VH-VL binders against p86728. Designs and how they scored, part 10

Target 1, 153 residues: p86728
Amino acid sequence: SNLQCKIAGGGELIPIRTPEYRAWVPLGEVGLNVSDSKVLIFAARSCFGAHILLQNNAEDFKNAVYEIVIGGMKNTRSGIRQCVGCKFDEWVKDKALNCRFFNYFWISWCGDEVWVGHGYRPPHNRILRYKYENQPVINAASVRSESDTYWAL
Key: E = the ipSAE of ESMFold2; O = the ipSAE of OpenDDE; V2 = 0.75 times the mean of E and O plus 0.25 times the DockQ between their complexes.

## First folded at step 7 (VH-VL; framework fv_ebrasodebart)

Design y2 (at its last look DockQ between E and O 0.50; V2 from the best seeds 0.00; counts 0 for: pae E 7.1 > 2)
Fold by OpenDDE, look of step 7:
Structure y2 (fold): chain C 153 residues (1-153), chain A 120 residues (1-120), chain B 108 residues (1-108)
Amino acid sequence: as target 1 above (153 residues)
Amino acid sequence: QIQLVQSGAEVKKPGASVKVSCKASGYTFTSYGISWVRQAPGQGLEWMGWISAYNGNTNYAQKLQGRVTMTTDTSTSTAYMELRSLRSDDTAVYYCAREGDFWGYYFDYWGQGTLVTVSS
Amino acid sequence: QAVLTQPPSVSVSPGQTASITCSGDALPKQYAYWYQQKPGQSPVLVMYEDSERPSGIPERFSASNSGNTATLTISGTQAMDEADYYCQVWDSSSDHYVFGGGTKLTVL
């Protein structure tokens, strides 16, 4: 099963603020390492949008493997794309973020598919899937958000 | 309300320099970038470059490398664009524009434009 | 770097549908953004992410993309829609922005 992989996240609240529109905050800097995991569980409280970058190289934000976008009040699309700012490979209308409350999400990249779902219980409440030809190596993850956002990892 | 207010029209001689200002308000200045776009009379829009208001990182259009400098003053929420070694074909309306948001790379707010005329 | 090609002009009668195309090799991968510019005014964003409208933009404005071509469509074109329209992309490789040459839309 693609959800038998090691899970990162799902723990305590870790406040993360994105200082600018292009700045990514590596999860490693807040003590969360995803290099040995294939699933990330997180909570986010955000008004407009939350972005998760899956990276091959922690220092490389241009050649990321995947960007996962969770929609909110302003940007109502949730989607998966292979490069930052590029066209979504898969997306849905999903206003999942809440400006006042934390909502949980999970991302898995086990096997040959990337999955995104609501809640903290993979594989339940799946909303997105993208199948890739070759399994990429993901060694790091970074986050950013479009408003004052708090993350729980 | 988000606004970008630019400095007034300029008239310059060839070889001179011009520095246009763009004062931002209505949002957290350091959280977004500013691009500069110019438009020669009767012509289309030409992107000149962008600057991060947070860390000052810049990227300029290739054709303007070495001739353009973009800066910001966070204390006044103002972006500046300096163009040196002016020539007649630099005559244009110059716009500052805010880079949209975290979602995409577009320009959601624009200044009113600054006419720069280069003539002998 | 990326290049975007637009027709110089498009003409429509009031009430008809106007279509403005933008062609470029970056468009299969990058979203096209569209701007409206009326004489003596600054550009205004009218479409982003291929098919999203900013607040205040009429529903008669829509956008689509197929292959290397993005299209801005204005249904029920009105006199007030007469303007120049520009497409724009962001090139992730160079971190440059690129505009199309612009299209003058005339409402006859």
Scores: ipSAE 0.798, ipTM 0.924, lowest interface PAE 0.7, mean pLDDT 93
Fold by ESMFold2, look of step 7:
Structure y2 (fold): chain C 153 residues (1-153), chain A 120 residues (1-120), chain B 108 residues (1-108)
Amino acid sequence: as target 1 above (153 residues)
Amino acid sequence: QIQLVQSGAEVKKPGASVKVSCKASGYTFTSYGISWVRQAPGQGLEWMGWISAYNGNTNYAQKLQGRVTMTTDTSTSTAYMELRSLRSDDTAVYYCAREGDFWGYYFDYWGQGTLVTVSS
Amino acid sequence: QAVLTQPPSVSVSPGQTASITCSGDALPKQYAYWYQQKPGQSPVLVMYEDSERPSGIPERFSASNSGNTATLTISGTQAMDEADYYCQVWDSSSDHYVFGGGTKLTVL
């Protein structure tokens, strides 16, 4: 199954805050290395617009990436797209985030698809799947948000 | 409610500089980018560049690299666009526009425009 | 960097349907946005995210984005719709905004 792949981290959760802004926070800079992993489990407390970028190159925020948006459009939909800010390739109606409480999410790029789900027990509660056209090599991840967001990774 | 109010019209000679201001009100200034867009007489809209009011990051149209500087003053919620080494083909109406949120990349509010005339 | 191409002008009689096209290689992967500009005025957003209409824009305005072409459609065109219309995309490779060249809509 896709969950036979390694989960990123495996230590204590790393707290991050992203203010309302466009700047990406590379997870490698805060000590979370995803280069040998295929699954990321995290929590976020946010009103809306939690963005996660899966990257081939830690310094590239434009090309060869998959962007996952949780609770976009003012917390009304979540989606996967192949470039920052472009149309979703896959999306669902989803009110995933909460301003007052942390909710858990997971992303898997194990196998031939990207999966996204709620909770901390993949593959349970999968909400999105996207089949690659070309198998990506993901070496890095970054986060940002549309609203003030607290992350635990 | 949300408003972008620009400085008044200016007449300049070739080789001079112009600095246009754009005062924002009715929203959290540091949460949105500002773009500058110009329009020569009888011509279309030409995007000049954007600036983040949060951290001052800029991105300029390649045609204008080296001649344009965009800045903000967070304490007055004001964005500025300075265009140097003016030429007659810089005669245009200059607009500031607020960038939409992260979900989309569009301009939801526009200033009234500032006519800059460059003539010898 | 992305390029958006619009016809320079479109003419329609009052009550007829106007169709303004915007062509570009960025359109399959980027949302299209449309602005109306009347003489001496600032542009006004009239369609966003390919086909969504902002509050206050009449229902006679609609839009689509398919393939390499976005289209703004005005049904039941009125004299007050006479204006210049611009399409716009975000170019994620350069982090630039890109406008089409504009289309002058003339209503009789």
Scores: ipSAE 0.037, ipTM 0.666, lowest interface PAE 7.1, mean pLDDT 88
ESMFold2 (binder alone), look of step 7: mean pLDDT 93; pTM 0.951

Design y3 (at its last look DockQ between E and O 0.46; V2 from the best seeds 0.00; counts 0 for: pae E 5.6 > 2)
Fold by ESMFold2, look of step 7:
Structure y3 (fold): chain C 153 residues (1-153), chain A 122 residues (1-122), chain B 108 residues (1-108)
Amino acid sequence: as target 1 above (153 residues)
Amino acid sequence: QIQLVQSGAEVKKPGASVKVSCKASGYTFTSYGISWVRQAPGQGLEWMGWISAYNGNTNYAQKLQGRVTMTTDTSTSTAYMELRSLRSDDTAVYYCARDLYDFWSGYEFDYWGQGTLVTVSS
Amino acid sequence: QAVLTQPPSVSVSPGQTASITCSGDALPKQYAYWYQQKPGQSPVLVMYEDSERPSGIPERFSASNSGNTATLTISGTQAMDEADYYCQVWDSSSDHYVFGGGTKLTVL
């Protein structure tokens, strides 16, 4: 419920492919700047396991981060956590990904909560919200996936 | 009916290599990982490493880095673990276990093979 | 890398409640998992995700994870529960799985 915050990206959507789960793809390296932004809207075509990392610094993968997983557990759950590979702080049953078609998602770290939703009209269709006591400043983002994934950011 | 069936016991000399197989059935092999866990006589469980049947990615325990290789053959639904430069303290029962490779919360080993005894003696 | 510490043994009488602890600094941020191993057998998963019980595991098994300590609890302990029990976590700092040293549960 804080739509006053800036949405990342100011131009044409950036296509990215993540064929396997090996390394994070830094979005800054492909021209998407999330500094001074508090909302990210994107599309993904994937069977399962789309991962988005919001970072204080593009080199930080363990501290001062939020990780959002869309369609984890073989496309049965989505969730939010503050470290890669740790216990989720909030999750829901969710079959949001599609192997054949792009679906839209959004993430907001505006205000004092992290929100996740479906579609391209935040805050509509929010599926997750969590308030963190330790809120890092986010200046970078990265993506990876469990299955062959096409992104438009 | 999920099963992991391992190859038979091996007797090896120090300096040799051993390759243990783990044949999976009853599930979609490429949707999971396989971890290898060993247990020396009278000792606890020691994780050796993990391989994804989806993409072949591996992660080896630091203690074994450089001595272990894990592979899969998706056409036969079989995982392999090779341990090289064997020493007497590598004598153990070697288990394969199905590993939820999703980095969600599935860091568990839900089905285990019967174990393969590898004896290293001079 | 993380260490999980378990008592080497726990002894209970049949029908009593057994508690097996597992201590480690990874436990506040990681799910704990528990395995039962009977002599000469492969381990069997008995609790997952801190407190969840797999199908086929008796309801007398329960578990919790609070602070730096996970606890496996067996109420109404039976002779068939005599086994070694291991806790396990994923250690995200090393990207390794870690097992505790194991606890031998003895039932009179």
Scores: ipSAE 0.147, ipTM 0.716, lowest interface PAE 5.6, mean pLDDT 88
Fold by OpenDDE, look of step 7:
Parts: structure tokens; sequence; C-alpha cells
Structure y3 (fold): chain C 153 residues (1-153), chain A 122 residues (1-122), chain B 108 residues (1-108)
């Protein structure tokens, strides 16, 4: 169970702002290390397009393990894909983001599955799942946005 | 009302340089990128490179490395493409296009300029 | 560097279905985008994310993918559909965009 895995984030809010651009902001820059965790809890205030990248290497954005997109396509879809810009492996209709308020989310990569959910209480309100072929090693995470986005982790 | 308006046709000698402009309007210029694509007469589309209107980062096609420079002026929402050391096979219509990068999928060109004919002849 | 291969030409009679293929090793992982270009005009995006149409593009345009092949399908082809069609992909390895060679669609 993903509840047996260590959680990163979900504690004191650490504000991060990402502009409307493809540039990634590594969470390590704000002191958040996910290398020993298997769950990430975060909040986002955004109109659309909150992206979370799970990385094997903090400096490698091309060979990322997974990219999670929340509130993509103008806040109508959320999805998971194996690499940046690749075809989405899973997606759902989802209006998950709010321009004015922070909404909480969680991502887990325990075991042989990656899960995404609404709220700050895994494993509740699950919206997405992807099953690994091989268990990946995730050592870092980064965020970016399609619109002016405020993060809290 | 999103538009990309390019500069007029150019005639150049071999060895010369050309600088084509692309003025964007109808959207937040700095939120997107600009790709340049050229098309030789009777030939297909060839991607030349992209530039971020946000931070100025660029990536050029390998065959054009060292010969092409892309820039932006955020104050005028204008992108520029300079091609140096021109030769006859650079004769083409040059297009600018709005580059979405990788939003949802975002790796397409949804708006195009009208094109700029660049003729290289001795 | 990714490569996309298209047939140089496709011909159909009015009302028939036209299929234009695009093959490449990047296509199993990357979305294909399709552009229509009429003589003397700029390219127009007609399909994105394999199967999505921009506003203003008729529903008779559709796209699909199987393996390393993307296909643009035009049902009920009309004379106005005569144009060159290009597929395009983003290559994640090089961060480069790649176009297919283009296909001339002739409506007989």
Amino acid sequence: as target 1 above (153 residues)
Amino acid sequence: QIQLVQSGAEVKKPGASVKVSCKASGYTFTSYGISWVRQAPGQGLEWMGWISAYNGNTNYAQKLQGRVTMTTDTSTSTAYMELRSLRSDDTAVYYCARDLYDFWSGYEFDYWGQGTLVTVSS
Amino acid sequence: QAVLTQPPSVSVSPGQTASITCSGDALPKQYAYWYQQKPGQSPVLVMYEDSERPSGIPERFSASNSGNTATLTISGTQAMDEADYYCQVWDSSSDHYVFGGGTKLTVL
C-alpha cells in the first residue's frame, strides 16, 4: 500500500510560483527532497496546466520517469505520461484546478503503480493510475505550469 | 484575432545574410514560443528552430547550427530569424509559427505567419 | 533525428475517403500533428494529439495511429480538400520538430 511509503510535502506550506512557460522548477531548490519518499502531497492555485515531473535525475528532464498533468487542456483533463511531451498513457476528464484557491493533490509511486488523487489524503479520491512494467527509481521532482501558478508543498 | 505578420520578400546574393521579422498579436507573446519553418519551391516543410519568447532560449535544427540566429523583442512582440552565409538552396518561403511547446501535448504550430519569400541568386 | 515518411501523392474521387499515412519510429510514443497547405497559402493545423480537431476543422477530418504509423483520414472528400498534407512530430531525444515529406491529395 502507498500509505506505507514515506510522504514528501503536505506539511508546512512552501510557496513556489511558476510562470506560463515550459521551464521546470526543481523542488529541491526549495528544500523538498523526494528521493526517500514515495508520496508527494502538494497544493496548487492555478487556472490550468499544473505539471509535476518525477525524475530519476534532478538535472535530467528528458529521461523523466513520469509527468503528471493536472488541469490540462484549459482545466478539463488530467493525465499521466511516461515522458515530457509524450502521449498520455492515462487521462481523465477533470476540472481539478481553481484560479483563486489552492486545491490539494497527491501523487504516489509506491509499489508497481503510480497514483494521482485529489485532496491531501492518499489514497482517497484517486483519479489516475498507471501500472509500471518495471519499478522506477525516482530521486527528484519538478513543477511547471501552463498558466501563472502558485504551489505549496 | 491571433496573428503573425511577417516582413516582406527579400532578394539576396550568395554569402549575404537575411533577417526576417514576425510580429505577433492577439495573445500573450511571452507565454509561448516561435518556431521557424521554411519551404523551398515545390518542396516540403523544414523546421529550422524555435525560440522562447519568455526567456530567449533557442534550439536550432542541426543542419543550420552556426548559421541561424533567432531572437525576440518582447516590447514589440516581434520575433526575428537571421540566416547567414546564404546559398542558392536557402531560397524558400520562410514561415514563423506560434509554438505551444508542451502544454497538454503542445508540440504543434497552431498559428502561422503569411510567409516571407527569400530568394538567393547571383 | 526522427524521420517521418509520407506517400508523395494520394488520389480520391469526390465523396470517397482519403487516407494519408505517416510512418516513423517516434510515433508510438509521440503525438502526430497534421497540417493542410493549399497553393500559395500558409499551412493550417487540421489535427493535433492524434485525433483532436482545431476549431473550424470539419468533422470529416480524423486521425488515428497504430504502431509507428499515423493516419489522416478525410471522409466524404471534397474538392476543397485538395492540398498538401504534412505530418509533424516532436522528437523528445533532440527537442527538434520533424515534418513528413508531405502528401499531395488530388481530388479527381
Scores: ipSAE 0.439, ipTM 0.831, lowest interface PAE 1.3, mean pLDDT 91
ESMFold2 (binder alone), look of step 7: mean pLDDT 93; pTM 0.950

Design y4 (at its last look DockQ between E and O 0.62; V2 from the best seeds 0.00; counts 0 for: pae E 5.6 > 2)
Fold by OpenDDE, look of step 7:
Structure y4 (fold): chain C 153 residues (1-153), chain A 120 residues (1-120), chain B 108 residues (1-108)
Amino acid sequence: as target 1 above (153 residues)
Amino acid sequence: QIQLVQSGAEVKKPGASVKVSCKASGYTFTSYGISWVRQAPGQGLEWMGWISAYNGNTNYAQKLQGRVTMTTDTSTSTAYMELRSLRSDDTAVYYCAREGFSTGWYFDYWGQGTLVTVSS
Amino acid sequence: QAVLTQPPSVSVSPGQTASITCSGDALPKQYAYWYQQKPGQSPVLVMYEDSERPSGIPERFSASNSGNTATLTISGTQAMDEADYYCQVWDSSSDHYVFGGGTKLTVL
């Protein structure tokens, strides 16, 4: 159960800015370690898409486990994929991001599936799910955006 | 109002170098990458390389490695592409293009193109 | 490096449906992007992420992907649609962009 998994984020706000669309910001650089967690709660203010990368290796962005995309005003797709920039394995139309306000989201990789939801209360307001064939090992996470974005973790 | 405006046409001799500029406006220059794409007369589009306007990271097409250099000037929101050791088959219209801001990697805005003619 | 193959030309009568294919081994995993280029003009993005239209692109433009083949479909083709069309992918392994050879669409 998602509720039984350790949560990273969702506590004290850790400000992060992602001003460049290709630049990944490792959460470890801001003192947030997800290696012992299975849930990530975060807030983001952005006009366009926000991206969260779940990694086996903090320095490996090419062989990441999952990339989660949260849609915004113009890019309205939210999805889960196993390759950065590749086709979504699961996606929905979702305008969850806001240019003016922070919105909360959660990602869970507990058990044999990954979940994405709105708000800061897993497992409520679920919007995406992807079932693993094999349970991955996630030791790090990074964030990037399709536009200038402010994050809070 | 997003625009990419390129420098004017160039005529060069074989062995010479050419430097094409691309001035961006209407968006935060440092938040996006710029690619260069060329098109020989009557031919298709050929990707030449990419540069980050944020940190200057580049990746060039394999066939152009060692001959092409891409740079940016953030103070003027201008990207530059230099191609050296020019030969006749470098004759083409050269485009700068902004990488899109979707979930994938594509080009949403293009410059008007710069004709570079290489002839002896 | 990834390769995309397009037919050199496609011809349709006005009002007919035009289909332009793009084949490549990268397409099962990578989105296809499509560009329209009219003579003397710069390319214009007409479709992205297989089936999304940029603002200003008519609804008669659509795209799909099956296996290793992406298809740009223009329903109710008009004279103004006569142009060259290019597909494009991004190769994640090399971080290179790849264009198809282009297809000349002629409206008879």
Scores: ipSAE 0.774, ipTM 0.919, lowest interface PAE 0.8, mean pLDDT 93
Fold by ESMFold2, look of step 7:
Structure y4 (fold): chain C 153 residues (1-153), chain A 120 residues (1-120), chain B 108 residues (1-108)
Amino acid sequence: as target 1 above (153 residues)
Amino acid sequence: QIQLVQSGAEVKKPGASVKVSCKASGYTFTSYGISWVRQAPGQGLEWMGWISAYNGNTNYAQKLQGRVTMTTDTSTSTAYMELRSLRSDDTAVYYCAREGFSTGWYFDYWGQGTLVTVSS
Amino acid sequence: QAVLTQPPSVSVSPGQTASITCSGDALPKQYAYWYQQKPGQSPVLVMYEDSERPSGIPERFSASNSGNTATLTISGTQAMDEADYYCQVWDSSSDHYVFGGGTKLTVL
């Protein structure tokens, strides 16, 4: 990793399953605190639609700072958006996910941009970048998915 | 085949309540939310609220807050909408609709509708 | 809360192209969805995510979302396309769904 910002976690990976779209799993409630970190590295096994919400407030799922969608639109694109369920502000064609195997991803809110990439060595294999319109404060993160998804965080 | 089958028509007096059922089949019930949408005679669609079949969380339209309750029974794959303190302007066809899973929110399957008539 | 405005009616001759507009301040940031409702029937999804067509919807249906306006377009309009058409968005600030007022398409 060449990023100079702190990576969340740093110990035993936390397994999470997200079987349905309406329920967010707050990472703080499963023991992963992102409040003093600027980088999240994770793995997901999913057919499509892995969602990560970067939040100012751990209890606010309605006014998200950033939502990152990996393998959205039936595993055809990944994107960044500034509200839950709205249009992507930035997106790329991306067949990111696999129904049978875990793939690694990373998200960085280090510096003045949000970056998203494949693999476990940020900033390598970056696929998306989004420059903040207003400097956010990110204290929490949550996950959910469009299809049955297994996470390791 | 995905289907949403609703309970039959109801006739009610003002002040009564009505509970409409919506039985789902052909998909994993707990993986999708259900919305309720009504349509008064000759009028447009009015969204009433949604319920998560996974955890029972709800969100109701402001106009109906305090008068509506949405529930599910996962053992029968059935969603319910109860509207209380009925008024004559609650006369409408009431639809259940399954919330679609993609990068955004929409309704991919609809029930056949339930006519509720409120008259004195 | 967001508001979506549609014309009350649109008339076209068979074989011509019908355009149904949906205007609202939410549309630059929200995907638009379209539903067809024939008399006495339930609504049916005919377009989603601005411009995507569900399986089983004829290719003559298309849609776009640009600026404050989403447009449903039916080319080669047939008598069986007579229906009410509703646009819809999701309002992220309230977690509510919002429908347009509906447009009656008449094919004569």
Scores: ipSAE 0.150, ipTM 0.715, lowest interface PAE 5.6, mean pLDDT 88
ESMFold2 (binder alone), look of step 7: mean pLDDT 92; pTM 0.941

## First folded at step 8 (VH-VL; framework fv_ebrasodebart)

Design z1 (at its last look DockQ between E and O 0.47; V2 from the best seeds 0.00; counts 0 for: pae E 2.2 > 2)
Fold by ESMFold2, look of step 8:
Structure z1 (fold): chain C 153 residues (1-153), chain A 122 residues (1-122), chain B 108 residues (1-108)
Amino acid sequence: as target 1 above (153 residues)
Amino acid sequence: QIQLVQSGAEVKKPGASVKVSCKASGYTFTSYGISWVRQAPGQGLEWMGWISAYNGNTNYAQKLQGRVTMTTDTSTSTAYMELRSLRSDDTAVYYCARDLYDFWSGYEFDYWGQGTLVTVSS
Amino acid sequence: QAVLTQPPSVSVSPGQTASITCSGDALPKQYAYWYQQKPGQSPVLVMYEDSERPSGIPERFSASNSGNTATLTISGTQAMDEADYYCQVWDSSSDHVVFGGGTKLTVL
């Protein structure tokens, strides 16, 4: 935790399963509040396509501030985009997910950039960064996936 | 070599059903999806829907919802498209295509079957 | 539902550069894909993700997507390039495929 910003959560891991790739699961509805935080650390066990949506409003899934995709394109790419389903602003080749094991990831919107990395010790193993003009207002997060996915948040 | 080989031409009466097969070879069938695209005589391409050979999930074109069923048989590497309650305007060439569908960039059809003519007439 | 508009035909002489346009409001935020269909044959993917070329497609094929227009460009056009060409986008809000109406390229 070398980031100078608060990490969401602070207690026991919250288990979530997302079998349906179209439906978002709001993290606030399962007890994880990100409104006072700037960093999210989580684990996922999945073959491909883990999606995290950073939102200004917990009920808004169409006007999201940022969508982060881990292991998209059948577990070959990870990226950051500024709306659901639009072209990516930043992406890298990345075999991030594993069908049989949980892997850890982190997302930071601390400072003037959005960062994404592997592991549970941000800022180590950062794979993506995207600089924004104005500090985003992020009060909520949601998850979904393209393949059957188990999350620990 | 990647190939998609479709079943032969069919002639049907209005109100009947048709089931077109698409046998894949030369790749890992369960790693990709299959889309079905049809083309009426002298017309453009019309997407009908998609099925994942990985998990069986489907997505159908809204205009065909309720009339179309797509399935796969992983033991034979074969996809099927069944269209029910046929009408004369369902006369078309029906293509299967290997689909790299992903919520990253959407649908991409990189290999196509030879097409199956389905004629609906009284 | 998104709509893609293509000219119905384009004619060029052998060796000239052919330009086939595809217009639609979805194009600024979506990748464009291009398919070639020769008479009596199945479609073939010739460009993907706006400007990428599949293995086996000649380098004289290129594409771009700028503003609300995607363009397929064939330099040094050959008689074998005579075909119908379709653009395609993802309507991600409805999760549907949208094809353009097609453009017949004639090499005179």
Scores: ipSAE 0.484, ipTM 0.833, lowest interface PAE 2.0, mean pLDDT 91
Fold by OpenDDE, look of step 10:
Structure z1 (fold): chain C 153 residues (1-153), chain A 122 residues (1-122), chain B 108 residues (1-108)
Amino acid sequence: as target 1 above (153 residues)
Amino acid sequence: QIQLVQSGAEVKKPGASVKVSCKASGYTFTSYGISWVRQAPGQGLEWMGWISAYNGNTNYAQKLQGRVTMTTDTSTSTAYMELRSLRSDDTAVYYCARDLYDFWSGYEFDYWGQGTLVTVSS
Amino acid sequence: QAVLTQPPSVSVSPGQTASITCSGDALPKQYAYWYQQKPGQSPVLVMYEDSERPSGIPERFSASNSGNTATLTISGTQAMDEADYYCQVWDSSSDHVVFGGGTKLTVL
């Protein structure tokens, strides 16, 4: 069960701001390490396009394990894909983000599937699930956004 | 209004170098990249490479590695493409294009310069 | 390196539907962009699959993908649509861009 996996975050809140440009903000650089975790819980205040990258190599943003996009396409879709800029393997219609308020989300990669959900309590309110073959180990994570976004992790 | 204005036509001898400029306006130059694409007479589009005006990173087509250099001047919002050791098959119209990263789908070229004809002949 | 293959030419009568294909092994993984180039002009971005059309692009233009083939469809083709059309992909792993060979669309 994904509930048995160690959670990254949930302790002291680490504020992160990602402005509207292409640069990734590695979570490790702000003091959050996901290498020993299999679940990430976070909050985001954003108008659209909150992106979370799960990486094998912290320096490799091209060959990521997963990219999760929440509130993409102007806050109309959320999805999972295997690499940055690739076609989405799974997506749903989703108006998940709010410009004014922080909304909580969770990502789980405990098993052979990646899960994404609304709220701060896995596995509840799951909106996405996808099974990838030959998954590399996730050692790092990064965030960026299509709009000025505030994160709390 | 977003515009990319390129330098004028060039005539070069084989073995020479050419440097084409591309002045950008109408947007925040450092928020995007510039890609260069060439087109030989009567032929298709060939991607040459791109440069990030944000961080200065470059990536060139394998075919042109070692022979092409792309640079930017943020103070003038101008991108430059230098091609060395010119040969006849480098004769082409060279385009600069605004390199737009679409967070959903990757890189696209949404605005193009008017093109610069470079003729290489003996 | 990724390769994109397009038919060299497509002909259509006014009012008919034109379909321009682009095939390549990268297409199941990467989105294909389409560009229109008229004689003596610079290329113009048309669209990619599932995208909103850029400003100035008519609704008769649409893009889709199935398997290894991307297709640009022009419904109700008009004389003004006569041009060369290029597909383009970006390979995230290599960070390289590849263009198809181009298709000349003739409106008869």
Scores: ipSAE 0.408, ipTM 0.822, lowest interface PAE 1.5, mean pLDDT 92
ESMFold2 (binder alone), look of step 8: mean pLDDT 94; pTM 0.957
OpenDDE, look of step 8: ipSAE 0.063; ipTM 0.713
ESMFold2, look of step 10: ipSAE 0.482; ipTM 0.833
ESMFold2 (binder alone), look of step 10: mean pLDDT 94; pTM 0.957
ESMFold2, look of step 11: ipSAE 0.437; ipTM 0.807
ESMFold2 (binder alone), look of step 11: mean pLDDT 94; pTM 0.954
OpenDDE, look of step 11: ipSAE 0.375; ipTM 0.808

